# VHH binders against Sushi domain-containing protein 2 (SUSD2), part 3

Target 1, 195 residues: Sushi domain-containing protein 2 (SUSD2), of Homo sapiens (Human) (q9ugt4r445to639)
Amino acid sequence: RLASAFGDPHFVTFDGTNFTFNGRGEYVLLEAALTDLRVQARAQPGTMSNGTETRGTGLTAVAVQEGNSDVVEVRLANRTGGLEVLLNQEVLSFTEQSWMDLKGMFLSVAAGDRVSIMLASGAGLEVSVQGPFLSVSVLLPEKFLTHTHGLLGTLNNDPTDDFTLHSGRVLPPGTSPQELFLFGANWTVHNASSL

## First folded at step 10 (VHH; from h13 with S30R)

Design u5
Fold by ESMFold2, fold request of step 12:
Structure u5 (fold): chain B 195 residues (1-195), chain A 124 residues (1-124)
Amino acid sequence: as target 1 above (195 residues)
Amino acid sequence: EVQLVESGGGLVQPGGSLRLSCAASGFTFRSYAMSWVRQAPGKGLEWIGRIYSGGSTSYNPSLKSLVTISRDNSKNTLYLQMNSLRAEDTATYYCAKGRWTFTSGTLEYTFDYWGQGTTVTVSS
């Protein structure tokens, strides 16, 4: 199953629920206890081509780790419209290679501005640039069914529980815009858990 | 053609140390994870550990305190440092190349090439 986040930031959950959440800070896109998979993103105002900030927020960085894998972060490069990749908090250069066998994952960079990560579990992450923000896609194999939490929802073929809070409480799909914002804010990453 | 050439083996006293090297050619060394594997006389292959492209390592838990794997991407060379050697460490030591492959919805690490090995004998 596929979930995505793009634009301001617009989210499509694994079960197909759409929502927009203009928070600022770091958020949990996905946690899956089955493989100890964690995907976090940073949302902030973007810089438009004319140098001004966008009115809304979007994703500017995403980080992933599964179990004791290496930690990979992909973020917008400040000077250019390209991507910068960090491995365990160190910036990588792709002048001498375009792909790497990492601990617990396979990493590749293609077409200058597309980063693909395949995790040992079979989960996949693809990151590209879309305007002033990142576009992030996450693909999960079926074994993750009923094992996911976060802004990308619960994968269980039932979109009615995609808005599950940290506590386990589920917000119904008819949730008001204010309540939907509470769902988004509920998944804020604290510094101690930041990747 | 992929080539992996181990060196540095020989006779060593119990408690001693030895550093093995593996010279690699014919592929983009810096992108691949590299492994050490050994085979004692009359026994099967035993995985020692792996060093990934970014420098992270994974070790066989039973050997972790005895070995250190490192790599020098500028020399296309893989190293195995062994300390406090025991008689049971007598074996032929191989370096191996593999890669992550997608199998049944997961990544599996598969070996595709290894060298001829270098023999280490731990004896008085």
Scores: ipSAE 0.557, ipTM 0.830, lowest interface PAE 1.5, mean pLDDT 82
Fold by ESMFold2, fold request of step 12:
Parts: C-alpha cells; sequence; structure tokens
Structure u5 (fold): chain B 195 residues (1-195), chain A 124 residues (1-124)
C-alpha cells in the first residue's frame, strides 16, 4: 500500500484520505511497531527560484530507520537544487557509486534527483524534488496492515480512523480545520525520538 | 570477472592474533556489503560477520568479542582481525560478496561469490 506527501504539504494516507497540514517543524510520517519502522519529515518554508520564501510550508527533509538499521536522511540540497543524502548524519557522495548495501536497507540514487530506499521488511521509500519541496512516497507490504500510525494514517482499509492521535483517540469524520491541525501537531517529533 | 582473494592465513599459536585480507576486483567494491565466513574441518559453514557499504557491522554474537571486520574502499580490500585465537578457530576463512533478493515481500542479502579461502591453523 502507497502513501504520499508532497506540495504544500499535501498528504494522501495509506487508506486514501487526503489532507493538507501546513505545519512547521519535524513530524512523524509513519511509525510501525511490527518492524520498528520510523519515518520522520521536516516541514518548513521553501525557497523560490527568485530567492524568496514560499508562503506556506512543505517537506524539505525526510529520515528513515528500521530497527537497528543505518539511518538515512534525504534533504533538499542548499546550492544545487537537487537532493543530498546523509548516512548516520554524514553526507554521502555518489560520484563513485549510485547505490549502496546499507545495514538493514538498500539505497539507490538516480541522476541526483531521485532517491530510493528499500528496507529489509520490504517497505519502500522514494524521494524526489517537487518545486521548492520534496515529494515522498512510502510503499508498505500487506504485513503492515493494522500496524501503522503517524501523519500517513492507520493502514486498516478503513479511512475513518486515519486521524488517530498518539493516545489512540480517533478524530471523527468531518474534522474541523482546527482539529486537523491538532492531528498534525499531535505527531510532532520530540528530541528524544528524533532520527 | 568477480574475484575475491583471501590471504594472511597460516599457523598461529593459541592466544595469538592474525589479520586476514580479502582483495576484491571485478565489481564496485564500495557499494557492496562484504562478509567473512569460516568452515572448520568436518563442520558446516559459520558466518562470522558483515560490514556494510557505509561501515556499519553485524557480527555472529558468539564471535563478536574475538573479531573485528574493517574495509578500505580505496584499496578494494576487506579485513578480518582475530585475537586470542584458540584451537577451535582452526578453519578455512572465506570472504564473500552477495546481492539482494526479494522473497515474500522482504529483502534478503544472499551470497553470490566467495574466494578459495585462506587456512588458519591454531596449534602449539
Amino acid sequence: as target 1 above (195 residues)
Amino acid sequence: EVQLVESGGGLVQPGGSLRLSCAASGFTFRSYAMSWVRQAPGKGLEWIGRIYSGGSTSYNPSLKSLVTISRDNSKNTLYLQMNSLRAEDTATYYCAKGRWTFTSGTLEYTFDYWGQGTTVTVSS
């Protein structure tokens, strides 16, 4: 099953719910206890080609770890307009290789503008550039059914509980813009859990 | 095309140390995870450990205190440092290269090439 985050930032959950959450900070996109999978993202204003900031926010970085795997972060490159990849907090160079067998994951880079990550569990992550922001796609095999939470929702073939808070409480259908912002803010990454 | 050549084996006394080398060619060494495996006489294969492209390692828990795996990507060389050797460590030691395989929705790293091995004999 596929979920996506792109644009300002627009989210499509694993069960197909669409929403926009214009937060600023670091957020949990996905946590799955089944494999100890964690995907976190940074949302902030982007820089337009004319040097000004965008009015809203979007994703500028995403990080992933599964169990005791290596930690990979993909972020917008400051000067080049492409992507920069960090392995365990250290910037990687792809001048001598386009892919790497990492601990617990496979990493591949296409022409500096698309980064693909496959986790040992079979989960996949693809990151590319979209305007001033990242586009992030997450693909989960079926074994993750009923085992996910975060901004990309609960995968259970029932979109009515995609807005499940950290406490387990489910926001009802037709949630107001104020309560939707609370859902997004509820999944803020705190320093102790930051990748 | 792919070649893995182990060296550094030989006779060593109990309690001694030895560093094995594996020279690699015919593939992009720095991209691959590399493994050490050993086989004692009359025994099956025993996995020692793996070092990944980024330098992270995983070890057989029963051997972790005895061995250290390292790599030098500029020399396309994999190393195995062994310390406090015992008679039980007498074996042929192989380095191995693998590749990813998808099975039942998971990613498994399986071996596809290994060398002829280098023999370590621990005796007084």
Scores: ipSAE 0.576, ipTM 0.838, lowest interface PAE 1.4, mean pLDDT 82
Fold by OpenDDE, fold request of step 12:
Structure u5 (fold): chain B 195 residues (1-195), chain A 124 residues (1-124)
Amino acid sequence: as target 1 above (195 residues)
Amino acid sequence: EVQLVESGGGLVQPGGSLRLSCAASGFTFRSYAMSWVRQAPGKGLEWIGRIYSGGSTSYNPSLKSLVTISRDNSKNTLYLQMNSLRAEDTATYYCAKGRWTFTSGTLEYTFDYWGQGTTVTVSS
């Protein structure tokens, strides 16, 4: 099942719910205790090609870890229009290689603007540059059914519970933009858990 | 053609240390996770550990305290440092190349090439 986040940023949950959340900070896109999968994203104002900063926010970085796997962060490269990839907090160079066998994951980079990550669980991520922001797609196998939470929702074929707070409280479909903002803010990454 | 050539084996006394090397060629070494595997006389293959492209490592829990795996990508060389060697560490040690493969909805690591091995004998 596919979920995505892109633009300013627009979210499409695993169960197909659409919403926009323009928070600034680091947020939990996905957590799954099943494999201790964690996907986090940073939302910031974007930098346009002309050097101006956007008023709205978008995803500028994505970090992923599953269990004791390596930690991979993909972020926008400052003013280059490309991607920068960090492995366990260290910047990687892809001048001589386009893929890497990492601990618990496979990493590949295409043309400097697309990164694919396959995790041991079968989960997959694709991060690409779209304008001044990142586009993130997360693909999960069926075994993750009922085992996910975060901004990308609960994968269970029930879109009515996609706005589930960290507490487990479910906001109804049709929640106002103001309440959706609070929903997004509720999934802020705490410093201690930041990848 | 992929080639893996182990070296550094020999006779060592109990409690001694030994460093094995594996010279790799014929593939983009830096991109691959590499493993050490050993086979004691009359026994099956035993996985020792693996070092991934980024330098992270995984070890057989039974051997973790005795071994350290490292790599030098500039030399296309894999290393196995062994300390406090015991008689039961007597074996042929193999360098192994592998790859991540997607099977049955999961990513699994499989070996695809092996060296000829280097023999380590621990004896007083």
Scores: ipSAE 0.871, ipTM 0.935, lowest interface PAE 0.4, mean pLDDT 94

## First folded at step 11 (VHH; from u5 with T28K)

Design v2
Fold by OpenDDE, fold request of step 12:
Structure v2 (fold): chain B 195 residues (1-195), chain A 124 residues (1-124)
Amino acid sequence: as target 1 above (195 residues)
Amino acid sequence: EVQLVESGGGLVQPGGSLRLSCAASGFKFRSYAMSWVRQAPGKGLEWIGRIYSGGSTSYNPSLKSLVTISRDNSKNTLYLQMNSLRAEDTATYYCAKGRWTFTSGTLEYTFDYWGQGTTVTVSS
C-alpha cells in the first residue's frame, strides 16, 4: 500500500485520505511497532530557484530507520537543487557509487534527485525533488495492516480513522481546519526521538 | 571477475590474537557489505559477522566479544581481528561477498562469492 507527501505539503494516507498540513518542524510520517519502523520528515519554507522564499511550508528532509538498521536522511541540497544523503549523520558522496548495502536496508540514488530505500521488512521509500520541496512515497507490504500510525494514517482499509492522534484518539473525517492543524502538530517529533 | 583472497592465518597459542585480511577485486567493494565465515574441521559453516557499506557491523552473539570486523575501502580490504583465541576457534576462515535479495516480501542477505580461505590453528 502506498502513501505519499508532497508539495505544501499535501498528504495521501495509506487508506487514501487527502489533507494538507502546513506545520513547521519535524513530524512523524510513520511509525510501526511491528518492525520498529520510523519515518520522520522536516517541514520548512522553501526557496525557489530565483531565491524567493515560499509562504507555505514543504518537506525539506526525510529520515528513516527500522529496528537497529542504519539511519538514512535525505534532504534538499542548498546549492544544487538536488538531494543530499546522510548515513548516521554523515554526508555521503555518490560521485563514484549509486547504491549501498547498508545495515538493514538497501540505498539507491538516481540522477542526484531521487533516492530509493528498501528496508529489511519489505517496506520501501522513494524521495525525490519536486520544485522547492521533497516528494515522499512510502510503500508497505500487507503485513503492516493495522500496525501503522502517524501523519500517513493507520493502514487498515478504513479511511475514517486516518486522523488518529498519538494518544489513540480518532478525529472524525471532515474535521475542521483548526483541528486538522492540531492533528498534524500532535505528531511533532520530540527531540529525544529525532532521527 | 570477482576475487577474494584471504591471508593472515597460521598457528597461534591459546589466548593469542590474530588479524586476518581479505583482498577484494573485480567489483565495487565500497558499495557492498562483506562478511566473515568460518568452518571448523568436521563442522558446518559458522557466520562470524558482517560489515556494511558505511562501516556499521553485525556480529554473531557468541563471538561478538572476541572479534572485530573492519574495512579499508581505499585498499579494497576486509579485516578480522580476533582476540583471546581458543582451541575451538581452529578453523578455515573465509571472507564472503553477498547481496540483498528480495524474497517473500522481505530483504535477506545472500552470499554469492567466497574466498579460498585462510586456516587458523589454535594450539599449545
Scores: ipSAE 0.844, ipTM 0.918, lowest interface PAE 0.5, mean pLDDT 94
Fold by OpenDDE, look of step 13:
Structure v2 (fold): chain B 195 residues (1-195), chain A 124 residues (1-124)
Amino acid sequence: as target 1 above (195 residues)
Amino acid sequence: EVQLVESGGGLVQPGGSLRLSCAASGFKFRSYAMSWVRQAPGKGLEWIGRIYSGGSTSYNPSLKSLVTISRDNSKNTLYLQMNSLRAEDTATYYCAKGRWTFTSGTLEYTFDYWGQGTTVTVSS
């Protein structure tokens, strides 16, 4: 099942719910205790090609770890407009290689603007540059049913519970923009948990 | 053609140390995770550990305290440092090339090439 986040940013949950959340900060896109999968994203104002900062926020970095796997962070490169990839907080160079066998994951970079990550669980991520922001797609196998939470929702074929707070409280469909903002803010990454 | 050539084996006394090397060629060494595997006489294959392309390592819990795996990508060489060797460590040691393989919806690590091995004998 596919979930995505893109633009300013717009979210599409695993169960197909659409919403926009323009918070500034680091947020939990996805957590799954099944494999200890964690996907986090940083939302910031973007920088346009002319050097002007955007009024709205978008994703500027995505980090992923599963269990004791390596930690991969993909972020916008301010200088080139492309992607920068960090492995365990160290910048990787892809001048000589376009893919890597990493601990618990397979990493590939294409054309300097798209990164694919396959995790041991079968989960997959694709991060790409789209304008001044990143687009993120997360693909989960069926075994993750009922085992996900975060901004990308609970994968269970029930869109009515996609706005689940970290407390387990479910906001109803049709939640107001103000409440959706609080929903998003509720999934702020704590400093100690930041990848 | 992929080639893996182990070296550094030999006779060592109990409590001694030994560093094995594996010279790799014929593929993009720095992109691949590499492993060490050993086989004692009359026993099956035993996985020792693996070093991934980024430098992260994973070890057999039974051997973790006694071994260190490292790599030099500039030399296309894999290393196995063994300390406090015991008679039980007598074996033929193989370096192995592997890759992540997506099978049945999961990512699994598989070996696709092996060296000829280097023999380590621990004896007083």
Scores: ipSAE 0.855, ipTM 0.922, lowest interface PAE 0.5, mean pLDDT 94
Fold by OpenDDE, fold request of step 12:
Structure v2 (fold): chain B 195 residues (1-195), chain A 124 residues (1-124)
Amino acid sequence: as target 1 above (195 residues)
Amino acid sequence: EVQLVESGGGLVQPGGSLRLSCAASGFKFRSYAMSWVRQAPGKGLEWIGRIYSGGSTSYNPSLKSLVTISRDNSKNTLYLQMNSLRAEDTATYYCAKGRWTFTSGTLEYTFDYWGQGTTVTVSS
C-alpha cells in the first residue's frame, strides 16, 4: 500500500485520505511497532530557483530507520536543487557508487535527484526532488495492516480513522482545517527521538 | 570474475590473537556487505559477523566479544581481528560476499561467493 507526501505539503494516507498540513518542524510520517519502523520528515519554507521564498512549508528532509538498521536521511542540498544523503549523520558521496548494502536496508541513488530505500521488512521509500521541496512515497506490505500510525495514517482500509492522534484518539473525517493543523502538530518529533 | 582470497591463518597458542585478511576483486567491493564464516572440523558452517557498506557491523552473539570485523575499501580488503583465541576457535575461516535480495516480500541477505578459506589452529 502506498502513501505519499509532497508539495506544501499535501498528504495522501495509506487508506487514501487527502489533507494538507503546513507546519514547520520535524514530524512523524510513519511509525510501526511491528518492525520498529520510523519515518520522519522535516518541513521548512522553501526557496525557489528565482530566490523567492515560498509562503508555505514543504518537506526538506526525510529520515528512516527500522529496528537496528542504519539511519538514512535524505535532504535537499542547500538550494542546489539536488539531494544529499546521510548515513548515520555522515554525508555520503555517490561519485563512485550509486547503491549500497546497508545494515537492514538497501540504498540506491538515481541521477542525484531520487533516492530509493528498501527495508528488511519489505517496506520501501522513494524520495525525490519536486520543485523547492521533497516528494516522499512510502510503500508497505500487507503485514503492516493495523500496525501504522503518524501523519500517513493507519493502514487498515478504513479512511475514517486516518486522523489518529498520538494518544489514539481519532478525529472525524470532517475535521476542520484548524483541527487538522493541531492533528499535524500532534505528531511533532520530540528531540530525543529525532533521527 | 569475483575473487576472494583469505590469508593470515596459522598456528596460534590459546589466548593469542590473530588478524585475518580477505582480498576481494572482480566486483565493486565498497558497495557490498561482507561476512566472515568459519567451519570447525566435523562441524557445520558458523556465521561470525558482517560489515556493511557504510561500516556498520553485525556479529554472532556467541563470538561478539572475541572478534572485530573491519574493512578498507581503498584496498578492497576485509579484516577479521580475533582475540583471546581458544581451542574451539580452530577452524577454516572464509570470507563471503553477499547481497540483499527480495524474496517472499522481504529483503533478505544471501551469500553468493566464498573464498577458499584460511585455516586457524589454536593449540598449546
Scores: ipSAE 0.855, ipTM 0.925, lowest interface PAE 0.5, mean pLDDT 94
Fold by ESMFold2, fold request of step 12:
Structure v2 (fold): chain B 195 residues (1-195), chain A 124 residues (1-124)
Amino acid sequence: as target 1 above (195 residues)
Amino acid sequence: EVQLVESGGGLVQPGGSLRLSCAASGFKFRSYAMSWVRQAPGKGLEWIGRIYSGGSTSYNPSLKSLVTISRDNSKNTLYLQMNSLRAEDTATYYCAKGRWTFTSGTLEYTFDYWGQGTTVTVSS
């Protein structure tokens, strides 16, 4: 199954629910205890090519780790455009290679504007540039059924529980924009959990 | 023409130290994870550890305190530092090249080449 986040930021959950959450900060896109998979994203205002800020927020960075794997962060590059990739908090250079065998994952870069990560579990992450923000796609094998939480929803072929709070409480479908903001804020990354 | 050439083996006293080298050619060394494996006389292959493209390592838990794997991408060379050697560390030591391979819905690590080995003998 596929879920995605793009634009200001618009989300499509694993079970097909659509919503927009225009928060600022760092958020849990996905946690899956089955393999200890964690995907987090940073949302903030973007800078347009003419130097002005966007009115809303979008994703500017995404980070992933599974179990004791290497930690990869992909973020917008601040001066040169395109994407910057960090491995365990250190910036990587792709001038001499376009792919790497990492601990617990395979990393591939296409022309500096698309980054693909495949985790040992079979989970996949693809990151590309979209205007002032990132587009992020996450693909999960079927074994993750009933094992996911976060802004990308609960994968169980039932979209009515995609808005599950950290406490386990489920917000109903068609929830107001203010209640959706509570869902988004509920999945805020705290310092101890940050990748 | 992938080539892996181990060196640095020989006779060493118990408690001593030894550094093995593996010279690699014929592939993009920087992108690949590299491994050390050993085979004691009359025994099967024993995995020692792996160093990934970014420098992270994984070790056989039973050997972790005794070995350190490193790499020098500018020299296309893999190293194995061994300390506090014991008679049971007598073996032929091989470096190996592998890769993550996507099969049956998961990634698995697969070896595809290894060298002729270098023999380490620990005795007095």
Scores: ipSAE 0.547, ipTM 0.833, lowest interface PAE 1.5, mean pLDDT 82
Fold by ESMFold2, fold request of step 12:
Structure v2 (fold): chain B 195 residues (1-195), chain A 124 residues (1-124)
Amino acid sequence: as target 1 above (195 residues)
Amino acid sequence: EVQLVESGGGLVQPGGSLRLSCAASGFKFRSYAMSWVRQAPGKGLEWIGRIYSGGSTSYNPSLKSLVTISRDNSKNTLYLQMNSLRAEDTATYYCAKGRWTFTSGTLEYTFDYWGQGTTVTVSS
């Protein structure tokens, strides 16, 4: 199953629910206890090609770790508009290689600054540039069914519980824009849990 | 053609140290995780550890205090530093390359090439 986040930022959950959450900060896209998988993203205003900031926010970085794997962060490069990849907080160079066997994952960088990560569990993450922001896709094999939390929702073939809070409480279908903001804020990454 | 050539083996006294090397050619060494494996006389293969493309390592827990794996991407060379050697560490030591492969819905690391080995004998 596929979930995605793109634009300002628009989310499509694993069960197909759509929403927009225009917050600023770091957020949990996905946590899955089955394999100790964690995917986090940073949302902030973007920089347009003319140097001005966007009106809303979008994703500018995403980080992933599964179990005791290496930690990979993909972010917009500051001045170039391309992607920068960090391995355990250290910037990587892809001048002499386009893929790497990492601890617990496979990483590749394709032409046009598309970054693909496959985790040992079979989970996949793909990151590309979309305007001033990142486009992020996450693919989970069926074994993750009922084991996911975060802004990308609960994968259980039932979109009505995709807005599940940390407490386990589910916001009902037809949730107002104000309550969707509370859902997004509920999944804020605090400093101690940041990747 | 992929080639892996181990060197640095020989006779060492108990308690001693030894550094093995593995010269690699025929593939993009810097992208691959590289492993050390050993085989004591009359026994099966025992995995020692792996160093990943980015420098992270994983070790066999029973050998972790004995060994350190490193790599030099500019020389296409993999190293195994062994310390506090005992007679039980007498074996042929192999370097191996492999690759993450997708099998049964997961990634698994599988070996595809290994060298001829270098023999280490720990004896007085």
Scores: ipSAE 0.573, ipTM 0.839, lowest interface PAE 1.4, mean pLDDT 82

Design v2
Fold by OpenDDE, fold request of step 12:
Structure v2 (fold): chain B 195 residues (1-195), chain A 124 residues (1-124)
Amino acid sequence: as target 1 above (195 residues)
Amino acid sequence: EVQLVESGGGLVQPGGSLRLSCAASGFKFRSYAMSWVRQAPGKGLEWIGRIYSGGSTSYNPSLKSLVTISRDNSKNTLYLQMNSLRAEDTATYYCAKGRWTFTSGTLEYTFDYWGQGTTVTVSS
């Protein structure tokens, strides 16, 4: 099942719910206790090719870890328009290699603007540059049914519970933009949990 | 052609230390996770540990306290440092290359190449 986040930023949950959340900060896209999968994203104002900062926010970094796997962060490279990849907080160079066998994951980089991550569980991520922001796609195998939380929703074929707060409280479909903002803000990553 | 050549084996006294090397060629060494495996006389293969492309390691819990795996990508060389060697550590030690394989909806690590091995004998 596929979920995605892109643009300003627009979210499509695993169950197909669409919403926009323009918070600034680090947020939980996905948590799954099943494999201790964690996907976090940073939302910031973007920098256009002409050097102008956008008024709205978009995803500028994505970090992923599953269990005791390596931690991979993909972020927009400053002033280059490409991607920068960090492994366990250290910047990687892909000048001589385009893929890596990492602990608990497979990492590949294409053309400097697309990163693919395959996790041991079968979960997959694709991060690409789209304008001044990142586009993130998360693909989960069916075993993750009912086991996901975060901005990308609960994977259970029920769109009505996609706005589930960290507390477990479910906001109804059609909630107002103001309430959606609060929903997004509710999934802020705490400093201690930041990847 | 992929080649893995182990070296550094020999006779060592109990309590001693030994560092094995594995020279790799024929593939982009820096991109691959590499493993050490051993086989004691009359025993099956035993996985020792693995070092991933980024330097992270995973070890057999039964051997973790005795071994350290490292790599030098500039030399295409894999290392196995063994300390406090015991008689039961007597074995042929193999360097192994593998790959992530997507099977049954999950990623599994599979070995695809092995060296000829280097023999370590721990004896007083």
Scores: ipSAE 0.853, ipTM 0.924, lowest interface PAE 0.5, mean pLDDT 94
Fold by ESMFold2, look of step 11:
Structure v2 (fold): chain B 195 residues (1-195), chain A 124 residues (1-124)
Amino acid sequence: as target 1 above (195 residues)
Amino acid sequence: EVQLVESGGGLVQPGGSLRLSCAASGFKFRSYAMSWVRQAPGKGLEWIGRIYSGGSTSYNPSLKSLVTISRDNSKNTLYLQMNSLRAEDTATYYCAKGRWTFTSGTLEYTFDYWGQGTTVTVSS
């Protein structure tokens, strides 16, 4: 199953629910206890070519770790318009290689504007540039069924529970904009959990 | 085409230290994970550990306190530092190349090439 986040930012959950959450900060896109998979993203205003900020927010960075794997962060390069990759908080260079066998994952970079990560579990991430923001796609194999939480929803072939809070409380489909903000804020990354 | 050549073996006293090297050629060394494996006389293969392209390592838990794996991508060389050696560490030590491959919906690590080995003897 596929989920995505793009634009300012629009989310399409694993079960197909669409929503927009215009927050600022770091958020849990996905947690899956089955493999200890964690995907987090940073949302902030973008900088346009004229130097002004966008009116809304979008994703500017995404980070992933599974179990005790290496930690990879992909973020917008501040001035070049491409992507920058960090391995365990240190910037990588792809001038002499386009792919790497990492601990618990396979990493590849295409044309400086698309980063692909395959995790040992079979989960995959694709990250690319979209205007002043980045676009993220997450693909999960079927074994993750009933094991996911976060802004990308609960993968169980039932979109009606995609807005599940930490407590287990489910917000219904058609939830008001104010209640969707509570859902998004509920998945804020705290310092102790940050990748 | 792929070549892995181990060196640095020899006779060492109990409690001693030894550093093994593995010279690699015929592939893009810096992109691949690299492993050390050993075989004591009359025994099966025992995995020691692996170092990934970015420098992270994984070790056999029973050997973790005794060994350190490192690599130098500019020299295409893999290293194994062994300390506090005991007679039971007598073995032929092999350098191995592998990579992550996608198999049956998961990413699995597989070996494809091995060196000839270097012999370490711990005695006295």
Scores: ipSAE 0.577, ipTM 0.838, lowest interface PAE 1.4, mean pLDDT 83
Fold by ESMFold2, fold request of step 12:
Structure v2 (fold): chain B 195 residues (1-195), chain A 124 residues (1-124)
Amino acid sequence: as target 1 above (195 residues)
Amino acid sequence: EVQLVESGGGLVQPGGSLRLSCAASGFKFRSYAMSWVRQAPGKGLEWIGRIYSGGSTSYNPSLKSLVTISRDNSKNTLYLQMNSLRAEDTATYYCAKGRWTFTSGTLEYTFDYWGQGTTVTVSS
């Protein structure tokens, strides 16, 4: 099952719920206890091609770890010129390789503008540049059913509980923009849990 | 085309140390995880550990205190440092190449090439 985040930032959950959350900071896109999978993203204002900042925010970095795997972060380059990949907080060079066998994952880079990661569990992550922001897609195998939390929702074939807070409380399906912001803020990454 | 050549084996006294090398060719060494395995006389293969493309390592818990795996990507060379050797560490030591493969919904690590091995004998 596929979920995605792109634009300013627009989210499509694993069960198909669409929403926009224009927060600023670091957020949990996905946690899955089944494999100890964690996907986090940073949302910031972007820089347009004409040098001005965007009116809202979008994703500028995403990080992933599963269990005790290596930690990979993909982010916009400092001047919005493509993608930069970090392995355990060290910048990687792809001048001499386009793919790597990492601890717990396989990483590949296509044409310098798309990064693909496959985790040992079979989960997949694809990151590309879209305008001033990242486009992020997450693909989960069926075994993750009933095992996900975060901004990408709960994967249980029931979109009405996609806005589930840390506490387990579910916001109702007709949630207002103000309440969606509370949902997004509820999934803020704190420094101790940052990848 | 893929070639893995181990070296550095020999006779060593108990408590001694030895560093094995594995020269790799015929593939893009820096992209692959690399492993050491060993086979004691009359026994099956025993996995020692693995070093991934980025330098992270995983070890057989039984051997972790005795071994350190490292790599030099500029020289296409894999290393195994062994310390405090015991008679039970007598074995042929193999350098192995593998890869992540996607099978039945998971990513599994499998070996595809081994070298000829280098023999270490720990004896008084």
Scores: ipSAE 0.568, ipTM 0.837, lowest interface PAE 1.4, mean pLDDT 83

